VHH binders against Riboflavin biosynthesis protein PYRD, chloroplastic (PYRD). Designs and how they scored, part 47

Target 1, 366 residues: Riboflavin biosynthesis protein PYRD, chloroplastic (PYRD), of Zea mays (Maize) (b6trh4)
Amino acid sequence: PRLAAGALSGRCQAQAAGDLDDAHYMRRCVELARKAAGHTSPNPMVGCVIVRDGRVVGEGFHPKAGQPHAEVFALRDAGNLAENATAYVSLEPCNHYGRTPPCTEALINAKVKEVVVGMTDPNPIVASKGIEKLQGAGISVRVGVEEALCRKLNEAYIHRMLTGKAFATLRATLSMNGIITNQIGKGADQSGGYYSQLMKEYDGVIISSDLAKMSALPLSREAGTNQPLCIIIAQGESSRLHIPSLSQEHASRAIVLADSPVTVEPAGVEVAVFRQIDLESILQLLAQRGLCSVLVDFREAGESFASLLNDFQEDKLVQKVVVEVLPFWLASDGLSNLAFGGSQSFPLKNLELRDVNGSVLLEGYV
Key: E = the ipSAE of ESMFold2; O = the ipSAE of ESMFold2 at other seeds; V2 = 0.75 times the mean of E and O plus 0.25 times the DockQ between their complexes.

## First folded at step 23 (VHH; framework vhh_5j56_2)

Design ad3 (from ac4 with F114W; at its last look DockQ between E and O 0.62; V2 from the best seeds 0.00; counts 0 for: pae O 6.9 > 2)
Fold by ESMFold2, look of step 23:
Structure ad3 (fold): chain B 366 residues (1-366), chain A 127 residues (1-127)
Amino acid sequence: as target 1 above (366 residues)
Amino acid sequence: QVQLVESGGGLVQPGGSLRLSCVASGSPGFTFSSYAIGWFRQAPGKEREGLSGIYSSGDSSTYYSDSVKGRFTISRDNAKNTVYLQMNSLKPEDTAVYYCAAGIYYEDFYSFPWDYWGQGTQVTVSS
């Protein structure tokens, strides 16, 4: 008749195991969503897993803009087994009506008993409305399972939704003694290298006109990728700009942003002229063209290109910094100020590092 | 290529009312009814807060944050390319710059992006 130890222990252990099972299935949603990396913009990456009696009975992910949502694929895969199942989804199911019914209605009609949500809708006006709809239909909803992972998956999408500007990452390479170099680490731009993977994951890359004149334009070497739009900044440029690595056939891969009229070779490259080029206007323009993410690739940069990054923390224009540190010490005449991009000091957040073929890659948030 | 202009801000006493307007314009072929409109606010030193939204085609789908539900009413007049925010029972905590934002509903979109923003109008609630 005494239940003090066994009952509490069994209940605590079962709940802890259940929490780990939730995390396991949500991490599977994120893994599924990543299969569409580089293909969904302006839409987010979303995954969905249907679980019944401890067994996955349906899976789906959003493969690209113009295709159904992840929940639709997962429910189709599960069929009748979705009834009384638990649906795991990395992003709050949509509750907006338009030409197609919302995902909340699809889940309700399938008669799932529970929905587990990784993160709420990033739109602050409609946040939690999908959850409320499901609860009103008698469906149990749990929120916030692996939320940090789900938010990181779609950090660029979230930023665009909240600000109307593209998410910006600054990338630079340094020697061990802090000298900015134009070379990137060995193998970084080859298939599997971090630079090649960045080019797959970012919708656009911002480069100087000097880089465009002197080198091949950045691209990914990952299989099956959509290449990023190359955004070439031409400040104080003469009346002509020649991009030797770009063929006329591929002119749509680049756009030139200039502070005065410029004739670009090859023909067919779009040119946009601004009174004054500033990073905020660039990021807003790119978001309006459907880009969620851009990489600012700081190579072959002069003073005018570097000026785009002045006060980027104060203006909240760059969200993430990626710095590659090469394993050698470059010659110099002594101490110098090699820093760029700001009149104000601030700490970076959530610093991570990894070894990449003998170099160190540092990543942190502004 | 959508421009949004807010107006109707000002100084008001606690418990008072104001009506904000958001007038939209755009390039030739601009169709206001295709846009969802949202209202946001930001006080100095605070983060931006989403307040209310209305779907692109009318009043049938409106949203309110808990902080303004029951006090604020959103409406639109497509003939005037205008969205209104009627603000009643105003409190000192409502003091902020108010912005409207616009986004197009995409057929397969997961949410409504707010790609276009106005310059803002100041609302001050003080005795």
Scores: ipSAE 0.200, ipTM 0.636, lowest interface PAE 4.1, mean pLDDT 84
Fold by ESMFold2 at other seeds, look of step 23:
Structure ad3 (fold): chain B 366 residues (1-366), chain A 127 residues (1-127)
Amino acid sequence: as target 1 above (366 residues)
Amino acid sequence: QVQLVESGGGLVQPGGSLRLSCVASGSPGFTFSSYAIGWFRQAPGKEREGLSGIYSSGDSSTYYSDSVKGRFTISRDNAKNTVYLQMNSLKPEDTAVYYCAAGIYYEDFYSFPWDYWGQGTQVTVSS
């Protein structure tokens, strides 16, 4: 027979319930923030939830650069109910002035009693300054609720902030017997497919000039998508490059990075000529243009395109790898692999696996 | 593209002062006033430290780390495409290579991005 339920059980459940409530509201912030996936760069994705007496009284997220911050929307939604409420926010509220006052001041003026922050600002000059401002105004601040989830939400933003380079994911397709192939799995590029989702989530996609000449340029089929910038690598090309799937009306959707002058058809496509093209320089250039994330789509890759990826883990040039394994056994004249002239082996971290319409999608971090 | 060049470093006695400058230049269409500028330093064997940032000329647009607040002052002159770091009351622990960094300033940004970096200038404070 059991001992009577009592104060110890109730006290543990109350504490655990309080911790679960914090995590619940912060996960809601992340959920709200993800509604703007693909729309906020160079800004992060941020969500905010205002809670009073165990009820959500206001919600908001940052919809795109040039629009108000998440806290502003959440405070407007809550109205007078924000007073003495708890504000949950996935990223430390800003404490800098520009055309508009900072979010710290908005929270102070709304007289919230507590702010719960998922992660501090990744910028070391301003980190904790928003928290300090709130505390100085008598607002209680807790930091680190669902911190790992909040950091993962904005891993590209954080990477760009800390390194000055775009976050890079390498995508490739293999047969079951390990042969690199140019196919994308059936349905992957349709609405809801993983490739279409990647095109929505990434600010840019790096492709070979051979892919651009042979296939339609990558795009997302997701509703309401800002399409990624197509970055076409043209090394050792003749003086002309024709992109048959790109109309002049949409020339701004592509940029050609070349190692020699080339004339691109259609007219209006930007061409940048470099003495030497390397992945680090590309990632720096793209970050400087406001891109936080890029996908390196390894299809129709000749020797020069593949050379961009030599030792890609070196200096943290690529952070993530996505490999689709197709249910085919391809003929070959010998052994093959994904080796790009690398000089060392390394494990991938946090490996995840999904079924995708008869293929297997593998994802992991470098 | 934006290029940043630091200058004004050198050898100074403890308690002395130095004024660093960061001069920016860029491609056609470059608008210096659209950029936030930050100062960082790195001593041998240590990680790079963020010191100060500025995105406009007002007091509320400047930021300082606790290690330098009250001793260092950041300012900018948009007509000269230059940001200054006035370093007063220098200590031996301020010895480092000092870097400026720049990022596009948005009215609604969550933080100052640092996409462009200078090559650095040495500051040595001998005891």
Scores: ipSAE 0.071, ipTM 0.554, lowest interface PAE 6.9, mean pLDDT 84
ESMFold2 (binder alone), look of step 23: mean pLDDT 81; pTM 0.820

Design ad4 (from ac4 with S27G P28S G29E; at its last look DockQ between E and O 0.41; V2 from the best seeds 0.00; counts 0 for: pae O 6.4 > 2, unsure alone 61.9 < 65)
Fold by ESMFold2, look of step 23:
Structure ad4 (fold): chain B 366 residues (1-366), chain A 127 residues (1-127)
Amino acid sequence: as target 1 above (366 residues)
Amino acid sequence: QVQLVESGGGLVQPGGSLRLSCVASGGSEFTFSSYAIGWFRQAPGKEREGLSGIYSSGDSSTYYSDSVKGRFTISRDNAKNTVYLQMNSLKPEDTAVYYCAAGIYYEDFYSFPFDYWGQGTQVTVSS
């Protein structure tokens, strides 16, 4: 038969199949991790899959800060089958003692044969220390499988770890002829819509006081979602601000950042008064309050709110831009109203496009 | 509000030593021992580089990057709210602004974050 030729061909096919298997299992780790979207900050989203003899024998993800890491859940699920298995983890296993032994020790004690890591720890002081610990214990470690996907999963966590500031995304809506509009696409704010999904993914949303006065505060309609904190920017406001969509019992869902004293209705909404409000200070404050990610929702913007975004690329305060282009050509009495940003042109990186219920959603990185 | 102040920088010849200090302060509820402290540096035109870290708990309480392991030693004095970086065998490539950074360390973190940063202290190692 072809056994001799199959051995040489099988060597090549086994290598190619092994690479595809690695990617498959790591994508499963990312899928598992995403189950905790909106719940893990300030911790990252992490998934772990234990594979033995080509079969998944254990799975886990990190559900919330303060609970066990993904590896612990996956090892518990696998039980004795973890011995001599391959563990796939979307983020480098931790090597810190806490309430439980570090994940490196858990993997070592379970006697896994190999660990496949999606990305190293973004903290430059501890990067590779978990990998080194595993290797020192005789465990084979491979790094970088589906690394781009793993990094995108935790882009906000990575940004906060590297800079001490919340990751910021600017969201805006345009008509087909380039006019900024206050609408969002039909169905976008319903369950499964892109806007509802964004509200699930971001720890906070920054909005103008005009939007807060005139519309319901942004929320997600995804099941089981922790709603984002609404950060309302009140610059040059009168002495009073009424938020009609917010009940007093839910006052903690919003905070008002103001440049002068203001009385907010309903009572119980936190108000912070600053001499100067700028985006950098907001992002630092929010990170210190435990928010890793913030969406700047550009709707009902006045000149003061829009000025927060002046030169955002120069100051590198915004990392990502999300623009929805509606399938409408709007009437205009003049030149286009598409204008915010800095004094210099720049390309966006990693541009992606999606069709979302008849609109086009554009996403790119600054 | 946590504030960090670095000191101890200066000009030194290659092969020399410096000891950097990072003094932390905060409001009346401030508890220094709850914070992990890290040292970073940034040379002109280069990315910020993490050098060493020390957290408030655990048997393996210190970390060093490969570029400084064996030459630099981190330590802390909780009575003085201070973390030190002893830098020995200094080289011209160690020339940079050195920053300390702090973050609350919780036992269940995947990593220890650094949410507060000092203004930096200049270290110059003459060629």
Scores: ipSAE 0.136, ipTM 0.588, lowest interface PAE 5.9, mean pLDDT 84
Fold by ESMFold2 at other seeds, look of step 23:
Structure ad4 (fold): chain B 366 residues (1-366), chain A 127 residues (1-127)
Amino acid sequence: as target 1 above (366 residues)
Amino acid sequence: QVQLVESGGGLVQPGGSLRLSCVASGGSEFTFSSYAIGWFRQAPGKEREGLSGIYSSGDSSTYYSDSVKGRFTISRDNAKNTVYLQMNSLKPEDTAVYYCAAGIYYEDFYSFPFDYWGQGTQVTVSS
């Protein structure tokens, strides 16, 4: 049986158009939010777009912790045009009272007609409270538009919120035949290279004491970058650790985690001593210091550093892996395993690859 | 430093009940009533998930995930520095390690973090 042409067209067109319009504006929210990448921790990246009669009349994003939320900027940008408009926001508007009204009340006072939310707040205590407040004021609310994209945008924030631990990514470089190498690909640490971009995106980077002694500490060469905190793991060290690339003036850029007392040069570098250093304890400590994301940079690793990463998939200690494969075949005596891979096989999810200046970069989730 | 200790886990038959307790302690400046408490769980091979939460004001500020709404009840007793999770109508899929977590509101957060976590208590619903 055939549907009438008008009925079929109206039903299909209305559904398809609605999905595309919402998705389009929500993707714009995510694009705006990404302008603050590397700057908002411990807060999430959030974007907001105000739309009236199919036209964007206001935009905003949250630029850093301690500054107004995305909705405030978008409402200021829209002015009186926010009345009867639709507000798109990548994260559920806050309903927390402080010195200023919460974002829910700002939206209500602006008399928006509708709010479209990408994802609910991951905090189980406040989830749905913002949505309920808006609905109680007579505002239409739709939830879950581009939800997967909005969640991926803030995966580190969500992880820290739900577990109290920093989101961890393990980075390593391999030859084509699977041998771990200490050098990264040509140009990777220059502006625009993947390594430089990783250093911009992570709040901290964990390295071995051997790397710290032998080379410059990891940094981003991207413009306007907040540099990551450098976390140096010193296991089995003598009583002295020298970090030649670090001046005393910049001692706060690094912290040393050691299994025994150690004197660090330059003076002023923070040292924390543990009976035993394990990955879980490190990730908890770093989260307590306000880090939402940490990169474990597997270079110049001794056996002690490598063993820190054994069975890193257990208890979801590491969420993501980034592997660079260099276009070289290295000499080998036989089959070898990645030393940090532990005793269990497990699949990676959502594997992606790209060409990075003649090497291959592989990314996947544990 | 704030410390959280969960108790009340154990083995139970499907359809049964358990009550979990989360006892909080801290130094001389610790004020339990200022903290929000959340319950989370993690089953083998799965991501940790939030189940329920209670803010300092008590029952009027409670949350339940869809997976436990109607079966679990959160409450707090500020005199004992304790938060409870009453779990009824338990199912095999409720088998997990259950964690409590504590956090405090800060004005400049989109939400507040749970920075203090317990070590967890095992709940096993007989398979």
Scores: ipSAE 0.069, ipTM 0.578, lowest interface PAE 6.4, mean pLDDT 83
ESMFold2 (binder alone), look of step 23: mean pLDDT 78; pTM 0.796

Design ad5 (from ac4 with P28E S61R; at its last look DockQ between E and O 0.84; V2 from the best seeds 0.00; counts 0 for: pae E 6.0 > 2)
Fold by ESMFold2, look of step 23:
Structure ad5 (fold): chain B 366 residues (1-366), chain A 127 residues (1-127)
Amino acid sequence: as target 1 above (366 residues)
Amino acid sequence: QVQLVESGGGLVQPGGSLRLSCVASGSEGFTFSSYAIGWFRQAPGKEREGLSGIYSSGDSRTYYSDSVKGRFTISRDNAKNTVYLQMNSLKPEDTAVYYCAAGIYYEDFYSFPFDYWGQGTQVTVSS
């Protein structure tokens, strides 16, 4: 059917629709990338979509560190249809050699017409080099489509690259009357629950020694999950720590950080001793071990564990907070309760709320 | 273990120059020439920004962000375990704490991580 008129309004709306198509395809890249959540560290999550004549002809994502990049899978999926197509990718294509040729060369060899990039690489020794290589080969490149979404997808990777520290999230539970509790909402730790999903998404989880002694170590119940490293904070004068849910065969799933020498059972659990344990030192150690993201699970916490959080906002040690509010009113003997959060007031940013089986989950940024 | 120490910061007038140094040291078997070095900066209230990088002596590639390209020059002296950042034509917007960071090249990474970081040196360009 013929367009009734080439009116200015119609041309403006067509241009806006074209911009919306770019956003649509980039959002698909992000969706694809999320399929590898919990599997790519220390690599970012990346998705790629090949579009020709308004149709997706190939798509791919980076499934695991050490595997091919998203562009390689998308180009293989598209085959010869990649020629003269537009490639959407959530992160700047790599331009360095490893076991395989760089993704820039793969895109050039496939003769794509255009590459649309969600965000440039934050690493200064590689930033813009992928874009420059593509442009030098005559490929049109546009940058910044859905950039905020692409950055949020890889906020832990970006934080790690720019600061050398692990991205840290605090998780706590409150009663309806504002009392910190040790409970987790009904179903939250089962498949599909928010707690199980958090355990899938984080490289490590920090817990108190009391939690480790009293409960099974935190884990995800999502299918195919790489479980987080369990980081157990042991402060006190006790010379022994027994972790009853941990077998000796699985001792590598946990590490104990202590302020004095401690004998851990089972044998083979790594112990690191500090003269004084503080959050900054913990996050630096974990980053040096290759962790990009860490969840502080505030349960069964004593005063010593809580004191780690007194200055968590300082020096950007914690980036994100997740609070579950239970539909429960707790009795209290007084106004004071165990608390954390430092000595200074500050607003949380970008607050989001959702209902999770009768509880409310609050998420925000420091 | 690798330690990095920055120096050469200070107060400078607009249009002036400074040379920053990053001196590396390590345990037995440490080979400075195997490390890539990156320079970063962070102004108060802003996200840390990557500025420049230089690969090992066996790979002479150098990199610059658009914000400093043409004004800053990175170089290394492996005999002194030192990387330099020559900063010319300085502007008030260049005021920040400057950090160096070190990492080893890894195959199959989208971007290799910098595992070792210095404490930083203050650069202030007067108004």
Scores: ipSAE 0.218, ipTM 0.675, lowest interface PAE 6.0, mean pLDDT 83
Fold by ESMFold2 at other seeds, look of step 23:
Structure ad5 (fold): chain B 366 residues (1-366), chain A 127 residues (1-127)
Amino acid sequence: as target 1 above (366 residues)
Amino acid sequence: QVQLVESGGGLVQPGGSLRLSCVASGSEGFTFSSYAIGWFRQAPGKEREGLSGIYSSGDSRTYYSDSVKGRFTISRDNAKNTVYLQMNSLKPEDTAVYYCAAGIYYEDFYSFPFDYWGQGTQVTVSS
């Protein structure tokens, strides 16, 4: 038989199988972490899988800020089977005391043999001792398995930790011929639709005052969702703004950012007044309020709202763009109907696409 | 609100040294010793990276990334509301804008954010 040629040794086969198993278990960590999407901010989404003898013996994820970390849940689930097991964690184990002891101590006390880490913590103050402490206790540590996937899972957290600013995504809908539309694709705002899922994933959503006056405020229809804060931009608005879809009991779900004093109905909606509204000032205010992620929902945008996005790549104010392309060709009467924003051209990076109920959803990075 | 100002950047030859300073000030009730301070850098076209950190005065623990460990030393002088980064054995790869950032440690966070950032100081290492 050709298998006896020896070119494919058992060591080579074992390494290839081990690498594939590592990726599999780390992808499971990411899958577990996503169960807490919309609930962990300002904390990252983290998953942990404990594996012994090729078998998952424990799983966990970080469900909410103030709750135990993923490793604690996974170790509790594994019990005594964690001894001599491999722990897969999507983010470097913490080495600081919170309401519970550090995850490094939990892993050491459980006598795990090895820890496989998807990504290191970008915050330099919390990253340095966790891996070193595990290694000092005789635990083998590998880093970088499915690192790109783990970083994408927490891109907002990473941005917030490295810059102090909220991660910003621009969302728009276009016709096939590049005309901005105000309606989103069929089913996109229903449970399971991409728009509903976006509303679950972001701490806040920025909309025009025209959208707020004309339509229901953006919300997620995913079960158990913490709804995003609605940030309503009121530029050149009259002295009064009425938000018909917002009840007074839910006034805390919205904030109005205005360029002049405005009285908002319903009562109790917070109003912040700026001499000039620009995207940087908006993002600074939102970061001060603890938002790690913000979606700019470009619908019903007049010239004032659109002007906020002129040169949005400047000073790295927006990191990501999400464009829905509808399967329609819309009438146009000139050059200015086809796009918005910017006096400079620039390429988008890492483009991805998927089909969403007969439309195309494009994502890329600034 | 906390204000941070970096200084001490400049042009230096490979193998040389620079000392960066980060001076903090704030509104009434500002207590510098309550803040952890981190140093970061960003080269053109690259992601910002964390270099070193020093905890609040009650802890004084320090952190160094592998890229600067042994070459850079962080210290603080609470009487002057200042954190320093002594940078030795500088390499062309150390060329970047250097930022200091301040945050308060909260036990409830997985990680704590740096909410206050300086405007940066340029360091250029070239022969």
Scores: ipSAE 0.206, ipTM 0.667, lowest interface PAE 5.7, mean pLDDT 84
ESMFold2 (binder alone), look of step 23: mean pLDDT 81; pTM 0.823

